# Ledger of designs, part 15: miniprotein binders against b5y8h6

Target 1, 289 residues: b5y8h6
Amino acid sequence: MQKVIVVTGLSGAGKSTVSKALEDLGYVVVDNVPVDLLHNLLELYEAKNQEQLVAVVVDSRSLRHQGEVSKFVADLKDLKNRMPLDVIFLEASTDTLLSRFNLTRHLHPLVHATGSRIALIEAIEREKELMSELRDVSDVVLDTTGMKERDLVYQVENFIGKDRGPEFYLISFSYQRGLPTNADMIYDARVFQNPYYVDELRTLTGLDDSVAEYVRADHNYGRFLDLWVELAERSYNEHIKMGKPYLVIGVGCTGGQHRSVLVVRDLSDQLTKNGHKVITWHRELGSVN
Below, E stands for the ipSAE of ESMFold2; O stands for the ipSAE of OpenDDE; V2 stands for 0.75 times the mean of E and O plus 0.25 times the DockQ between their complexes.

## First folded at step 10 (miniprotein)

Design h2 (at its last look DockQ between E and O 0.01; V2 from the best seeds 0.00; counts 0 for: pae O 15.6 > 1.5, placed apart)
Fold by OpenDDE base, look of step 10:
Order: structure tokens, then sequence, then C-alpha cells
Structure h2 (fold): chain B 289 residues (1-289), chain A 80 residues (1-80)
């Protein structure tokens, strides 16, 4: 990760947590910088001390309308041409954001009136639309759906930490609960025999050996795994050419508990064995490996 | 101004040094972007430079660092 980082994203997606995590990593964090001054600020920091880690947090308080977002995007593009700069975009599912706002009792920046649930949903969707252009130019998009603060900190440390970021981000998920928002590709683990119908396995997860043995016994498992590894590696190489230094793969099954979890584990193991740096997230289990 | 030109060139040199260090450390991503930044600085310097020999030197450096950036992209691909 670069020494200069811009942190942005949807309201409630976890920018405060990321800011704190970056501080713990030694970044000087500047919050709520006016968009108009961002260019000058970043240049000044780089000019004065190129070794200083600097993070700038930009949120909807500074980006209230499309004109500001477009200007900010233009500025970011310009800055990227002039200095090493990474942009991190935080997002989450609408349901997650709703839940977080309800819990914190914070008003959404785009909601001026008495926040009915409908108004909040509309505000969230509007913000997504507003920030879409910014998301498109972001170097890292983190879907914080289902993450606790500690999980997000872990993600930041792995993506942004002093060491080279991950090459692969593998996410197990439930198709019933929706796709990861940041996935570049999706693998369907539902093609394998389903352990859910085995009483002894139903209450377990893909982290358990018995579940692993059952699913791995599928005649297609090994072949699909090999193909998925090859596809992942080839795709990663192409992503590097496009300027994206990592690949996000979602692995889905019906419940997100057994087959998807196992496939993520096995993919991670094989990719790691092949020399890749891999991060895993089991969305439905709420665990990071 | 001549002072501006000097600053640009000094910054470019600094960036290249950092890029080379990063290469040695295996941080090819960092090195890549530092080279690109250096190229950007050198292009600005080229606009300010009036001496033909110095201009050619700057052009040569730009070409060199572009090649380096390309090589680093390939290495990043090979490292998988």
Amino acid sequence: as target 1 above (289 residues)
Amino acid sequence: SPEDLRKLLERARYLVEKAKEAEKEGDYYYAFFRYLWAIWELRQALELETDPERKEKIRKEIREYLRKAYELEEELEEQK
C-alpha cells in the first residue's frame, strides 16, 4: 500500500474504524478535508516528507453533490499521475448500513428530514449512486458487510499494512443473502454434493473435517478446484495489467456455511502453496482466516 | 524558473532512488509508481529546460524509467 492513502466510501461503511486502524499503523490521518484543498494538502505532505505516511478521510460531508464528486475524482486522477496514491472505498449492503444507522442513531448525511426507514433507504441508495464514480476509480473496494470492527481492522492491516497487500481476497457467502459487492468473479460451490441433508453435518461448517471430507468426496471437487485456481491466477495476472493489484473472488453456496466455506479454505491453501498472498473472509460465519 | 527546474529534477532523482530501493526489497508495486511519478516530474522539467543537451538527457531518463516501469509490471505478473 502507498504512503499516501485516501479513505472514502459510503456513510456507515466503517471509515472511522479504518481511520483508527491507519493511525495504529503509523499514518497521520486527516479527517474531513475540503475537496478543494485535498490536492494541495497531499502535495504539501509529499513535498515536505515523502516518508511520512498520510491518510486523508473524505466522506459525504465533503461530497454532497455530483459536481463535488466529479471534481474530486478528477483531482484524484491528477494526483495519481503525480504521486503514489491509493484510494480505499468502503461500502456495505443496504441492510447492513440500515442496521448500523439504527444502532448508532446517527442521521444519514443526505437525510434532512425525520428519518423514516424509507427515507434512509433512499438516502443510502442515493449515496451509492453519488459515489459510484468515485468507487470506479478506487484502488481498493472493501465490502464491510457482516464485519465487526475487529474484522475491518484486520482487513485494513492486510490490505494497507506495511507489507505488500494481498493478491487474492476470497469471500465465502450465501446466495440467499446476496453477492459480495466487491467481487470480481463468483464461483458457485452449489455444484457439489450438499452436506445440509446429512444430519451429522447440517449443524457444522465447512471448517469442520467431517464436512470437508464429505464435500471433497464429490467426484467433481478436485477438478473444479484446479480449474478455479488456474482461473484465479490467470485473472490476477490480467488484473495487474489493468492496474488492480488484487483479485476478489466470491465463493457462494445456498447457506454460505458449508460448501462455500470449504472451497474458500481449499482455494486459499492452494493459492498460498503456489506462492500467493491470500486473505479469506467467511461472510456468513463472521470469521477471517 | 531555474529554481523550479532544479526542484523538479531533484525530486525526480529522489523518487528514482526510492524506486530502486523498493526494487531491492521486492516491493515492485511501490517501485512502479515511484518511477511513474519520477517520469511525471521529468516531463515537467522537460517543459522548463531550454538547453538541448539537457533536454535530451531528460528524455533519455524518461525512456529508461518507462522501460523500468514496464519491466516491473511484468514482474508483478510473474510473481503471481
Scores: ipSAE 0.000, ipTM 0.159, lowest interface PAE 15.6, mean pLDDT 84
Fold by ESMFold2, look of step 10:
Structure h2 (fold): chain B 289 residues (1-289), chain A 80 residues (1-80)
Amino acid sequence: as target 1 above (289 residues)
Amino acid sequence: SPEDLRKLLERARYLVEKAKEAEKEGDYYYAFFRYLWAIWELRQALELETDPERKEKIRKEIREYLRKAYELEEELEEQK
């Protein structure tokens, strides 16, 4: 059987967005499943088709008390011993959840009566405490605080595996034409020797081996590249922890034809070798690689 | 393989559909990067495609989506 995805988490944290993302990835998504029915449902789908992609979204209304949460945790452990199964836990800050409930007018499962902002805050905090055991055993925890709907979709796609999206976008650019849109980081390749002033190299680009040889011969090139690879990977890991879908790095030089293009090439090669999915855009050359 | 080619084209179509939806909503940031991703998938499809007519169709799509990416970059700069 293909890996089953169980979606759970705090009320209002974004399960409908995750459901849609999973449907777009080819999953049969069964929404609003009470925890008591989880075993029966998954056994039914196992009997139907072992190749079927199944995701189950658990009904938060069936997790109102610690006994129910503890039983669910036990059920998940049992199911993981019997089938490949991952648990996605959705959460968000109290302020974010409060805003979402106010916008939709949906009742929180732990609020018995439509009530004050204080009652809603207390219900949200109580649910966080109640769900902590479940959160601790989940395979991934997605914090949707401040996350746009499309960011959450991207994170789900990345988690699922072989359909994962790019982890890095590398953009070579000309400082004369301006910085790329919404780059998270800018690397300045003007620190390396400039091939423009070598007659044979002037009309070539950083895609040409002779330009690459010339720029790589700069005595600091290898050291800068090594540091930039390390910085890129560490920055990516921190961005993912904050729920951002990918890291955008701009690499610039004066004309955007030689040094920045080469650095993007070499950075992309190293990050790809390290297991990352990387997309490059040589803005001044009109090339995506 | 032929299955790999079909999956690449299917992913590119999906990405373009999502990019167009994002454009309509004014989310030029996500539209831009989804177009870049679609182009990347299409370039891999060119490596697998053998029919000259279908290769040219893919090249035309890449050119169209690259033009869209440059247009969206301008839109994003104006939104600042």
Scores: ipSAE 0.574, ipTM 0.882, lowest interface PAE 1.6, mean pLDDT 84
ESMFold2 (binder alone), look of step 10: mean pLDDT 86; pTM 0.843

Design h3 (at its last look DockQ between E and O 0.65; V2 from the best seeds 0.00; counts 0 for: pae E 1.7 > 1.5)
Fold by OpenDDE base, look of step 10:
Structure h3 (fold): chain B 289 residues (1-289), chain A 80 residues (1-80)
Amino acid sequence: as target 1 above (289 residues)
Amino acid sequence: SPEDLRKLLERARELVKYAKEAEKEGDYYYAFFRYLWAIWELRQALELETDPERKEKIRKEIREYLRKAYELEEELEEQK
């Protein structure tokens, strides 16, 4: 993440937790900055010390109507062209927000009176609508539904911190034994020539050179591999925007021993060469790399 | 470096701690990936470790966490 961060989002979504996490990471956090001054403040900080980490928290207290939101969005677009700036948008389900407000007994910024449950729901929905334009231009949208405070802190650290976790989890598997339950995408390696019918290769695995040479000789192998790498990277980028800092890809073949294993290995190699942190798990072989 | 090795081991320990906590809470998905991450860190540590006894300890931990990951995957399948 960039040295300058704008934290925004729905009331009750966890901005305070994120702010604290950023402080712990060395950011100077400025809360409740008027939108009109945001541009000047950010420029000032950039001009004075480009090494200083700065986070600005903006919420519905500062963005009360659509006109202010639209102006803020325009300002953010302009600022992004002038300095390295990331925008984090925090959200949660209506039920989660209701629960949090009930627990904290805080008044919603858009509710003037100790409102009924209905009034609070309406306020939450109105805020969602109000902030929708801002959400659309955010670099990261964190859905904090069901997250504990520790989870949210971890997400912040993963996005901003120096020690990012793995970006890709590649899992080789057998279709005969069932799909991985936790995969975001599945690649079918059965499209390649099957080494199982070659006696010399049947007892080997996709980790063996002879198996690798056989499967790589398939006329489609290189093309599919390239497409899968591209798809993985593009999907990863979109997942980051949705607040998931990793992608899980299952690669399957019939037995989970040859083709799937090889593809996982080759995908891992290429993604690693591209600068990604990759974990591989060969489910049927019992190996993690 | 020795410092790099220490960092890897510390990170792995933290990851396992979080995995165990998640498992107790019934968050098998989170626990599964934390164990895989921990194994990944430990494998890197194993490459840096030179002491045979320490290497064996790391290998033992990796085997244990692999077993846990398999168990958790089965639990996730049963929850469907």
Scores: ipSAE 0.457, ipTM 0.819, lowest interface PAE 1.1, mean pLDDT 88
Fold by ESMFold2, look of step 10:
Structure h3 (fold): chain B 289 residues (1-289), chain A 80 residues (1-80)
Amino acid sequence: as target 1 above (289 residues)
Amino acid sequence: SPEDLRKLLERARELVKYAKEAEKEGDYYYAFFRYLWAIWELRQALELETDPERKEKIRKEIREYLRKAYELEEELEEQK
């Protein structure tokens, strides 16, 4: 049997968008499945066609009490022992969920009637507390707060696709030609000694070993690089919590040819060693790696 | 492997389709990063490809998509 995808999470967090993305990837998606029927449904598909891509979207109305959530967690653990299965958990900020329920006027599963903003806020927060055990055992947690539909589709494809999408984009740039407006963070490589003033290095780039040797000889280089790797990974972890699929880091120096190029090269190498998928764009050199 | 080459090329073409659709809708941020990703896939395909004619086709695609990436960066600057 191919890997089964179970989609769950907070009411109103975006399960329909995930369902559409999975259908586009060739999954047979069964929506609004009560948790009590999960075993029976998956056994049926296993018996009919073990090569079928199956995704199940769990009906949040089946998860109103802690006993039901704890049973679902136990069921997921049992199913994982018997078949390849991954769980996607969807969430969003209370304000985002409140807005979605107010606009649609659909009833939250933990409230009996629409009308009280306080009751709805309390229901949303109670659901977050109730679902925390399930969230903790899920294979991926996607925060859809402020996320465009395309970004959510990207995250789903990245998680279940054969080729994961990038986690980092690193852009080397020239301060003289301006900052990349699409960067989340900027590292300033002008703090390192400048190869431009060495005649033999001026026409070379940060891809050349002699430039790399010169810049790495700056006594601050190793320490700054280590700190920048740590900051990049920490920032990435926070971006994922915000629902962003990747982190964009610009690295600049005056001309964009030497120091910034080397830093991007070394930063990319270390992040790749740490298991991240990294794309680099040396903007002033016209190359993507 | 030949299967890896085929997968890389298929992925790149799909990413470009997404990028072009986003461009038509004015979502230049999305389009920009899809072009960069497509180029990255094509660079790997170039390393696996052995036929000179097919290599040159890949290089032409990379050049085209790089030009698109620079154009989109200009558009993003104008929108600020």
Scores: ipSAE 0.556, ipTM 0.881, lowest interface PAE 1.7, mean pLDDT 84
ESMFold2 (binder alone), look of step 10: mean pLDDT 86; pTM 0.838

Design h4 (at its last look DockQ between E and O 0.44; V2 from the best seeds 0.00; counts 0 for: pae O 1.7 > 1.5)
Fold by ESMFold2, look of step 10:
Order: sequence, then C-alpha cells, then structure tokens
Structure h4 (fold): chain B 289 residues (1-289), chain A 80 residues (1-80)
Amino acid sequence: as target 1 above (289 residues)
Amino acid sequence: SPEDLRKLLERARELVEKAKEAEKEGDYYYAFFRYLWAIWELRQALELETDPERKEKIRKEIYEYLRKSYELEEELEEQK
C-alpha cells in the first residue's frame, strides 16, 4: 500500500487547502471521516486498491472529548504498525482562527451555536488543549498563522517528498545597504580581517582565491566557520520539525564584496559536503556576476 | 544520467512558471526564492549537459533568472 496521509488539527487551521493540495498531487482525498471509521476505510483501500494514493481528513466533530482524542492516538499508533502512514497536524494562532471563523460563518465544533466572541475564544483554546496529545504524536505540525495559501501548498508538497528542494539559502549582503528582507539568521563576517585595506585585494571579491586566502588567514576564521556550520545544521533540524523545509542565512560585511561572500562560499562547501542541498546568492555582486 | 538531465530542466521550467505567476500577484518573496531554486536546478543541468548549443541556452537562462532575482530583491526592499 502506498503511504497514507492523515490530515488532522485545529478547526479552521487550513484542512481544505491541504486537501486541495493533496488532490493536485494525485491523492484521492476522503474528507470528513469520523475517527471510528478510519480502520475500516483504510482496510478497504488496502484490500482493493493498493497502488492508490489515499489521504484521509478526519472529521473534527469526532474529536470533541479527551477520550476520543486518546482513542484516535492509539488507533494511529496501531495503523502505523500495519501500514505506511504519516499524520499532518494543522494549527494557527487563536487570533487567526477567530478571524477565519468570523469570515466564513462556520460554527466551531465545540460550540453548538454561534454565540459571543468570548464563547468562540474559549472553544478554540479548549480545542488546543484537547488536541495537544494528538499534536505531539503527529509526523509534522504546520502552523498556518499568517501563511498565504501558496506557502501552505508548498509545505505540503515538500513534506510528501514530491517537490524536494534546497535545504539552505545562503545570502551575502552589505550592512551599508541593510539586512536581507527575510533571513532567519544573520552571521556577521565583519569580525574577520578586512581585505579592503590591502591595495591588491580592494577591487576583488570573496570569489577570488587571493581574497579567500587573506580572510581565511584570520586566526578566528576556522573556528567561527565550524561553529556557524554546526549552528546552521541544528537550526535547520528544528525548522524541519516545524514543517519549514529550508533555512535562510544572511552573511554580512560592510561592503558585501569580500568577507561575506567568502563565508557564504565556505559555508556552502561544508554544508554540501555534509549532504545538504545549498543555494548561494551574493546580493551585492549582481552587476559583476 | 539522461533522465536526470530531463528532470532538472523540467523542474526548472515549472519553478520559473510558479515564480512568474507569483510575481504577477505581487508575491515577490515567493517569486525570488523560486527563481533561485530554478537557477540551482539549471546549474546542475549545466554540469550534465554535453551539447555546446544546449549548454549555452542553459547559461542564458541562468543569466536571465539571476537578473530577475536582483530585480525582485529590489522590490522586496521597497516593500519594507
């Protein structure tokens, strides 16, 4: 049987968008499945159509009480022993969920009728507490707070392994121009000796071997590089757990021509040697590239 | 392998189409990273390609999309 995807999570967190993404990837999506029918449904697909890509979206109305959630967790563990199965858990901030429920007029499963805003807030918070056990055993947790629809689709595609892409984006930049817009982390290469003050190196870049040799000779260079590689890999590992398939690291120096460019080069070389898919981009070298 | 080359080129084309669509919608962040990803696929394809004429076409595509990446970064800075 092909790997089964089970979609679950907080009400209003984006299950319909994930369902559409899975359909576009060739999955037969079975929506609104009560938790007590999951075994029978999957056994039927296992017996009759073993090559079919199947995704199941669990009906939130089946998960109103702790006993039901705990039973579902047990059922998932049993199913994982019998077939390849991954669980996607969707969540979002309370404010985001409130906005989504108000916009769509849908009733929250833990509120029998639309009431005050306070009743809705309490229902959302209660659901977060109720679902925490399920969240903890899910294979990926996707936080849809502030996320555009296309970004959620991208994260689903990456999790499924259909659209495997780069793991690191390394961007060199100039502090004079300012930080890149959306770096997750910033490394400051100004700590290394500056080639600008060496006449022969001034007009060159960190792509030139003579600049590289000069900067690498800094007594701190090797140690900082080693620490930065380790930090990048640890940070990437945490991003994967959050459903983010890549990490963006900005490396800066004053002019963006020498030290930051070299550090991006050397980081890329080391991360690639360690088995990672790495993209580099030198913001200040565009007219020279 | 020949299949690997075809897959790299096909993925790069798909990434560029996604980037162009996002650019039209004003989603310059998404477009920027898709162009960079496409370039990365094309650079790998360049290593596998042996025909001089096709290699030159790949180089021209990389240049075009790299130019787009710088234009999009400028747009992202303006959106700050």
Scores: ipSAE 0.540, ipTM 0.876, lowest interface PAE 1.7, mean pLDDT 85
Fold by OpenDDE base, look of step 10:
Structure h4 (fold): chain B 289 residues (1-289), chain A 80 residues (1-80)
Amino acid sequence: as target 1 above (289 residues)
Amino acid sequence: SPEDLRKLLERARELVEKAKEAEKEGDYYYAFFRYLWAIWELRQALELETDPERKEKIRKEIYEYLRKSYELEEELEEQK
């Protein structure tokens, strides 16, 4: 994650736990900063020491009205253009939040009176609606439903760590031998002309130039590849928002030897060119490339 | 550089240990991710390694962790 982090989200979703985790990671955490001062504060910290890790926690106490949220979103967009800034949004199910508030006996920021269970539900839903615009622009959305504190800390460490792991895991496979069980998406390479019916290519694989040339000559190959790259990147971005640090893509053909292998290679090449960390596995070839 | 190679190998080892710990805790998703990460680091190391015996060792480790990752996929499916 970036050197500057904004932590926000629903009341009771675990901001305090995240704050502590960030402190343990070396961040200077500033809690309950007025939205109007956020820009100045962040700039000040950046100007003083670009190496200093800074986290700012913003909650509904500072964002009480839709207008304030909208302004804050606008400010965040501007700040992102000026400095390395990530926004983490914490949320949980209404039932989880209700349970947490009942256990802690803390009043919801939007509830002024010892309200009924109904009032608390309404407040939670209102806050969710209020913060929806902010959620939409967040870089990471962490759903803390069912998470213990230790789990949340682990998630923070995983996302904020200086070192990022692989972003894509691409698997070539045979439809005849079954789908990868952990694939988030499956691309069907059978849409391209089949080299299996070419005697000279049948015994080769998608790793061979002759096979590559044959399949790439398909009039749809380039277009599909471009679409698959775009889909992969867009999907990855959404997965990150859901707290998933990687995307698994299966690419299938009938035998898993030619077309699927080639597509995985070409996808990997293009995604790598685009700056992504990619791991490939050709399941049917047994090759570690 | 030799130092870069050493760092990659050390990182890979750390990742594998974390993966094993996660597996013991039943966090197969995290374990899977850490194994993949280790594989990525080892592949980088393989590009820097010049000794044939060491290269072969790295290849074997990569293969082992790929197989392990595949096994974890099955566990993840059972948890769904």
Scores: ipSAE 0.250, ipTM 0.694, lowest interface PAE 1.7, mean pLDDT 86
ESMFold2 (binder alone), look of step 10: mean pLDDT 85; pTM 0.828

## First folded at step 11 (miniprotein)

Design i1 (at its last look DockQ between E and O 0.75; V2 from the best seeds 0.00; counts 0 for: pae E 2.3 > 1.5)
Fold by ESMFold2, look of step 11:
Formats: sequence, C-alpha cells, structure tokens
Structure i1 (fold): chain B 289 residues (1-289), chain A 80 residues (1-80)
Amino acid sequence: as target 1 above (289 residues)
Amino acid sequence: SPEDLRKLLERARELVEKAKEAEKEGDYYYAFFRYLWAIWELRQALELETDPERKEKIRKEIEEYYRKAYELEEELEEQK
C-alpha cells in the first residue's frame, strides 16, 4: 500500500490548499472525515487498491474536546503500526487565523457566534491548546503564518517525496552591491587571499582554474570549506524538520567575481558528492558558464 | 536513458510554466527559484543528450532561463 497522508491542524490554517495540492499530485482526497470513521475508511481503501494514493482531511468538528483528540492520537499510533501513514499538521499565528476567519466570514468550530472578536480569539487559543497533543505526534508541522499558497503547495510536495528538487541554492554575490534578497545564511569569502591584486587573475573569475588554484592555496581554505559544508548540512536538516524545502546560502566577496564564485563551486561540488541536490547562481556574472 | 532524458525535459517545461504563471501574478520569489530549478533539470538533460544539435538547443534554453532569473532578482531588489 502506498503511504497514506492524514491532514489535520488548526481551523483556518490552510487544509483546503493542501487538499488541492494532494489532488494535483494524484491523491484521492477524502475531505471532512470524522475521526471515528478513519479506521473504517482506510481499511476499505487498503482492501480495494494497494496502489491508490489516498489522503484524508480530518473534520475539525470531530476534534472539539480533549477526549476526542486523545483518541485520535491513539488511533493514529495504531494505524501507523498497520500501514504506512504520515500526518501533516497545519498551524498559523492567532493574528493570521483571525485575519483569515474575517476574510471568509466562516464560523470557527469552537465559537457559537461570529460577531465577537474576543470569543473568536478565545476559540482559536482553546483550539491550539486542545490540538497540542496531536501536533506533538505529527510527522510534519507546517506553519502557514505569512505563507503564500504556492509556498505551502511546495512544502507539501517536498514532504511527500514527489518533488525531488534542489536542497541547496548557493548564490555568489558582491558586498558592494548588497546581500541577495532570499539568503537564509551568509558566508564571507573575504577571509581568503584576494586574487584581484594579481595582474593575470584580475579579469578572470572563480570559474577559472588559475583563480581556483590561487584562492585554494590559502592555508585555511580547506578548513573553512569543511566547516562551511558541515554547517550547511546541519542547517538544512533543521530547516526540513520545520517543513522548509531548501536552504539558500549567499557567499560574498568584495567584487563577487573571484573568491565567492570559487567557494560556491567548491561547496556545490562537496555537497553534491555528499548526495545533496545543489543549484548554484553567480549573481555578479552576466552569463551562464 | 531516453526515458530519463524525456522526464527531465518534461519536468523542466512544467517548472517553467509554473514560473511564468507566478511572474504574471507578481510572485517573483517563487518564479525565481522555479527558473533555477528548471535550469538544474536541463543541466542533467545536457549530460544525457548525445546529439550536438539537441545539446545546443538545451544550452540555449539554459541561457534564456538564467537571464530570466537575473531579471527576477532585479525585480525583487527594486521592490525592497
């Protein structure tokens, strides 16, 4: 049987977007499933078609009380022992959820009336407390605060393994022109000896082997590169635990032509040899090379 | 294999279409990373392709999408 996806989480956190993404990936999505019917539903699909991709979106109205949540957690643990199953938990900040409920004019499952902001805030906070146990046992927790629909779709695709896209984006840049907009981390390559002041290297780039030889001759180059590879891998591992599909690393030097370009080359080579999917982009070089 | 080459080219096309759609909607971050991803797929296709004419066509696509990525980066910086 193919891995079953169970979608759960806070009301208003984006279950419909995830449902659409799973449908686009070929899943049969069963929406608004009460928790007490989950076993029967999944047993039916297991018996009928082991190749069918199935996702179940749990009805938030089935999870109004702690007893129902605790039973659901127990049911999930039992199901995981009998079939391959992953749980996606969706959440967002209280302010974000308030905004989403106001825009949709939807009734929160724990509120009797929609006209009281205080009642809505209390319902959202109560749901967060109630769902805490479920959140703790979920296989991935996706925080949709400030997230665009496309980013959520990509995080779902990455989690279920359909998307075998890049894990690292390595961007070389010039400090004179400023940091790349989307960098998660910045490595400063100005610590290495500067080829700009060597006449025959000045007009070349870090893509040229003679520049590479010069910069690599810095006695600390190998040590820094090894440490930067390790830091990149550790940082990536923490990002994937939080549902972020990739890590963006900017590598800078003064002109963006020599040292940063070489470091990106060598980082990419080492990360690729370690089994990672890596993209490089040399911001200050005007053409593909 | 020919099957692997076909899959890489089809995925690159899909990524570019998603990037173009995102551009039209002003989602330049998404578009930028989708173009870079398409380039990554095309570079793998280039390693599998043996026909010089088809290899040159792939190289031209990579150049086009790299240039699009530069344009999107400029848009993102100007919006800061």
Scores: ipSAE 0.445, ipTM 0.820, lowest interface PAE 2.3, mean pLDDT 84
Fold by OpenDDE base, look of step 11:
Structure i1 (fold): chain B 289 residues (1-289), chain A 80 residues (1-80)
Amino acid sequence: as target 1 above (289 residues)
Amino acid sequence: SPEDLRKLLERARELVEKAKEAEKEGDYYYAFFRYLWAIWELRQALELETDPERKEKIRKEIEEYYRKAYELEEELEEQK
């Protein structure tokens, strides 16, 4: 992420957590800056030290009217042309926000009285509408629905940190032993011819050339591999937009020894050639490549 | 460069410490991915390291952290 970050979004979506995480990463965090002073503040920080990490948190308390939001959006567009600036928008489902407000007993900024559940829902929906224009121009929209505080911190650290981790986690596995618990996507390598029924290949793995040659000879192998690479890259791009700067792909076959292992290797090779940072894990082999 | 190697090793160590802390707190998901990230850093370090003894040390650490990641995945499955 850029050296200058604007954190905004819906009330209760986790701005405080993100703010703290950014502080821990070395950002100077300025909370609740008036929109009209944002430009001057950012320029001042840039002028003092071009290497200084700066984060500005803007919430609905500062953006109460549509006119203020529109002005803020215009200012952000201008600032993006002058300095490296990213905008992070935090959101969550209405049910999640309701639950969080009920737990914290905090009043929604748009609710003046200890309002009914209905009043809170209305306030949340109103805020969504109010902030919609800002969401549209945000560089990252992070849906914090179902996230624990630590999950959100992890996303911030991984996304904003100067040292980005792997972009792809490829895990070969056996369907007989169960799916990887953390996979975003599963590819089924069982669609290819099975080397298990070849006596000389049964005791080998997808790491062996003879197994690789056999499975790659399948008429569908090349096409499926190309499609899986494309799907992986497209999915990764969407995950970045969602604030998750990595994709976990499980590749499965029956035993997790031959076809799944080979596909993970070949996917890794192609994604790496495409310029991606890839880590592979062969769960059933216990080996790391 | 030697400096790049040092940075990679340092980063890996920091990631492992974070993983261990998360594990103690019962955050197995966070710990799992921190271990995998550390492994990735160590693999990069292994490509830069020229000393055979140091390479072997890095390899052993990678193996250890893979085992930890495997254990954590099992724990996550049990929590479902």
Scores: ipSAE 0.295, ipTM 0.727, lowest interface PAE 1.7, mean pLDDT 86
ESMFold2 (binder alone), look of step 11: mean pLDDT 84; pTM 0.817

Design i2 (at its last look DockQ between E and O 0.67; V2 from the best seeds 0.00; counts 0 for: pae O 9.1 > 1.5)
Fold by ESMFold2, look of step 12:
Structure i2 (fold): chain B 289 residues (1-289), chain A 80 residues (1-80)
Amino acid sequence: as target 1 above (289 residues)
Amino acid sequence: SPEDLRKLLERARELVEKAKEAEKEGDYYYAFFRYLWAIWELRQALELETDPERKEKIRKEIREYQRKAYELEEELEEQK
């Protein structure tokens, strides 16, 4: 049987966006499922079509009290023993949820006082406390605070996709032009000897073997490369824990033609050898060949 | 394999469509990285493809998407 996806989380955190993403990936999405019906629903789909991709979005109105949450957690553990099943838990900051409820005018399941901002805040905070046990047993927790809809869709696609996308984007750049937009990390390749001052290398790039040989001959090159590979991998692992599926590293030198291009080339080779999916982009070269 | 090649080309096409939609909506960050991802898929397809005419078609697509990525990158810089 194909892996079943159960979508749960805080009210207003983005379940509808996740539902649409799953539909686009070929899932039959059953929305607003009461927790008491989960077993029966999944058994029916298993009996009818073992190859069907099924996702279930749990009705938050079924989870108003700790007893109901604890039972749902127990049910999920039992189901995971009997079928392949993953749980996606959606959350967001209280401020973000407040904004979303005000704009949509949807009722929060735990609100008792109509229209009060204080009552809504208290309901959101109480739901976070109530749902903590469920959050702890979920397979992925997606924080949608400040996240564009496309970014949430991408994270869902990455979590459940058969073929994961790239893990690293390595961008070479010129400090004279400025940093690339939205780089997570910047490596400064100006620390290595500059091929520009060698006549026969000046018009070449870091893609040319003679430039590569010159820069690699810098006595610090090997050590910096090793440290930068290690830092990239550790930083990527932290991004995964945050629900972010990739890391963007800018590598710069003065002109962006020689040292930064070579470092990106060598970083890519090493990360690829280590089993990572790596994209390179040489911003200043006008070509990626 | 022919099946692997077909899947790579289809994914690249889907990524480009997503990039174009994002570009129209002004989400240049998303569009930029989707074009880069599409190019990455096409480069893998280029390594599997053996027919010279189909290889050149793939190279033309890569060059087109590289041009789009450069344009988007400049737009992202102007937004700084």
Scores: ipSAE 0.566, ipTM 0.879, lowest interface PAE 1.6, mean pLDDT 85
Fold by OpenDDE base, look of step 11:
Structure i2 (fold): chain B 289 residues (1-289), chain A 80 residues (1-80)
Amino acid sequence: as target 1 above (289 residues)
Amino acid sequence: SPEDLRKLLERARELVEKAKEAEKEGDYYYAFFRYLWAIWELRQALELETDPERKEKIRKEIREYQRKAYELEEELEEQK
């Protein structure tokens, strides 16, 4: 993530949690900066210490009207042209926000009185509409629906960390033993010819050349592999936008020893060749590469 | 470079500490991926290390964290 971060989003979406997490990561966090002073503040701060990490939290309290939002968006565009800057937008479902406001008993910034449930819903929807333009120009949109505070902190830490970790986690598994609980996507390697029925290959694994040659000889193997690489890369790009800087792909076959293992290896090789950091985990073999 | 190696080892240690903390708190998902990440860092370090004794130490740590990752994955399956 960039040295300068703007944190914004819907009221109740978790801006305070993100702010604290950024502080813990060494960011100087400035809350409620007037939009008109944002440029001057950031320029002044950068001039004093170019290596200093700075996060600016912009609340809806500062963006009460569409005109203010539009101006802020214009300012952000200008700033992005002048310095490396990331914009994080926090959101959550209306039901989640309602629940959070009910629990915290905080008043919504757009609600002047302890209003009815209806008034709060209306305020939330109004804020969504108001902030829509800002959401559209954000670099990361974090949906905090269903997230605990800790989950959100973890997302921030993973995303902002100076040293990006692995981009892909590829897990080979057996369908007979169940799906990986942590996978974002599942590829089915059972579509390829099965080496299990070849006596010489049954006792081997997808790590062995003879198994690899047999499965790769399948007329669909190359095409599926290409499609899976493309899908993985496209999905990864979308996950980054969602605030998850990694993708977990499960690759399954019947026994989890041959076809799934081979596909994970070949996917890893191709993704690595494409410049990605890839971790492989062979669940049934108990090995990590 | 020696400096690159030090950074990798330091990062791995930090990741393991985070994993252990998460495990204590019952966050097995987070712990699992932190261990995998640590293993990845250690493998990079292993490629840079030239001292046989240090290499063996790194290999031992990798094996330990692989075992932990496996245990955590099983726990995640049981929570399902």
Scores: ipSAE 0.476, ipTM 0.828, lowest interface PAE 1.1, mean pLDDT 87
ESMFold2, look of step 11: ipSAE 0.550; ipTM 0.870
ESMFold2 (binder alone), look of step 11: mean pLDDT 86; pTM 0.839
ESMFold2 (binder alone), look of step 12: mean pLDDT 86; pTM 0.840
OpenDDE base, look of step 12: ipSAE 0.008; ipTM 0.237

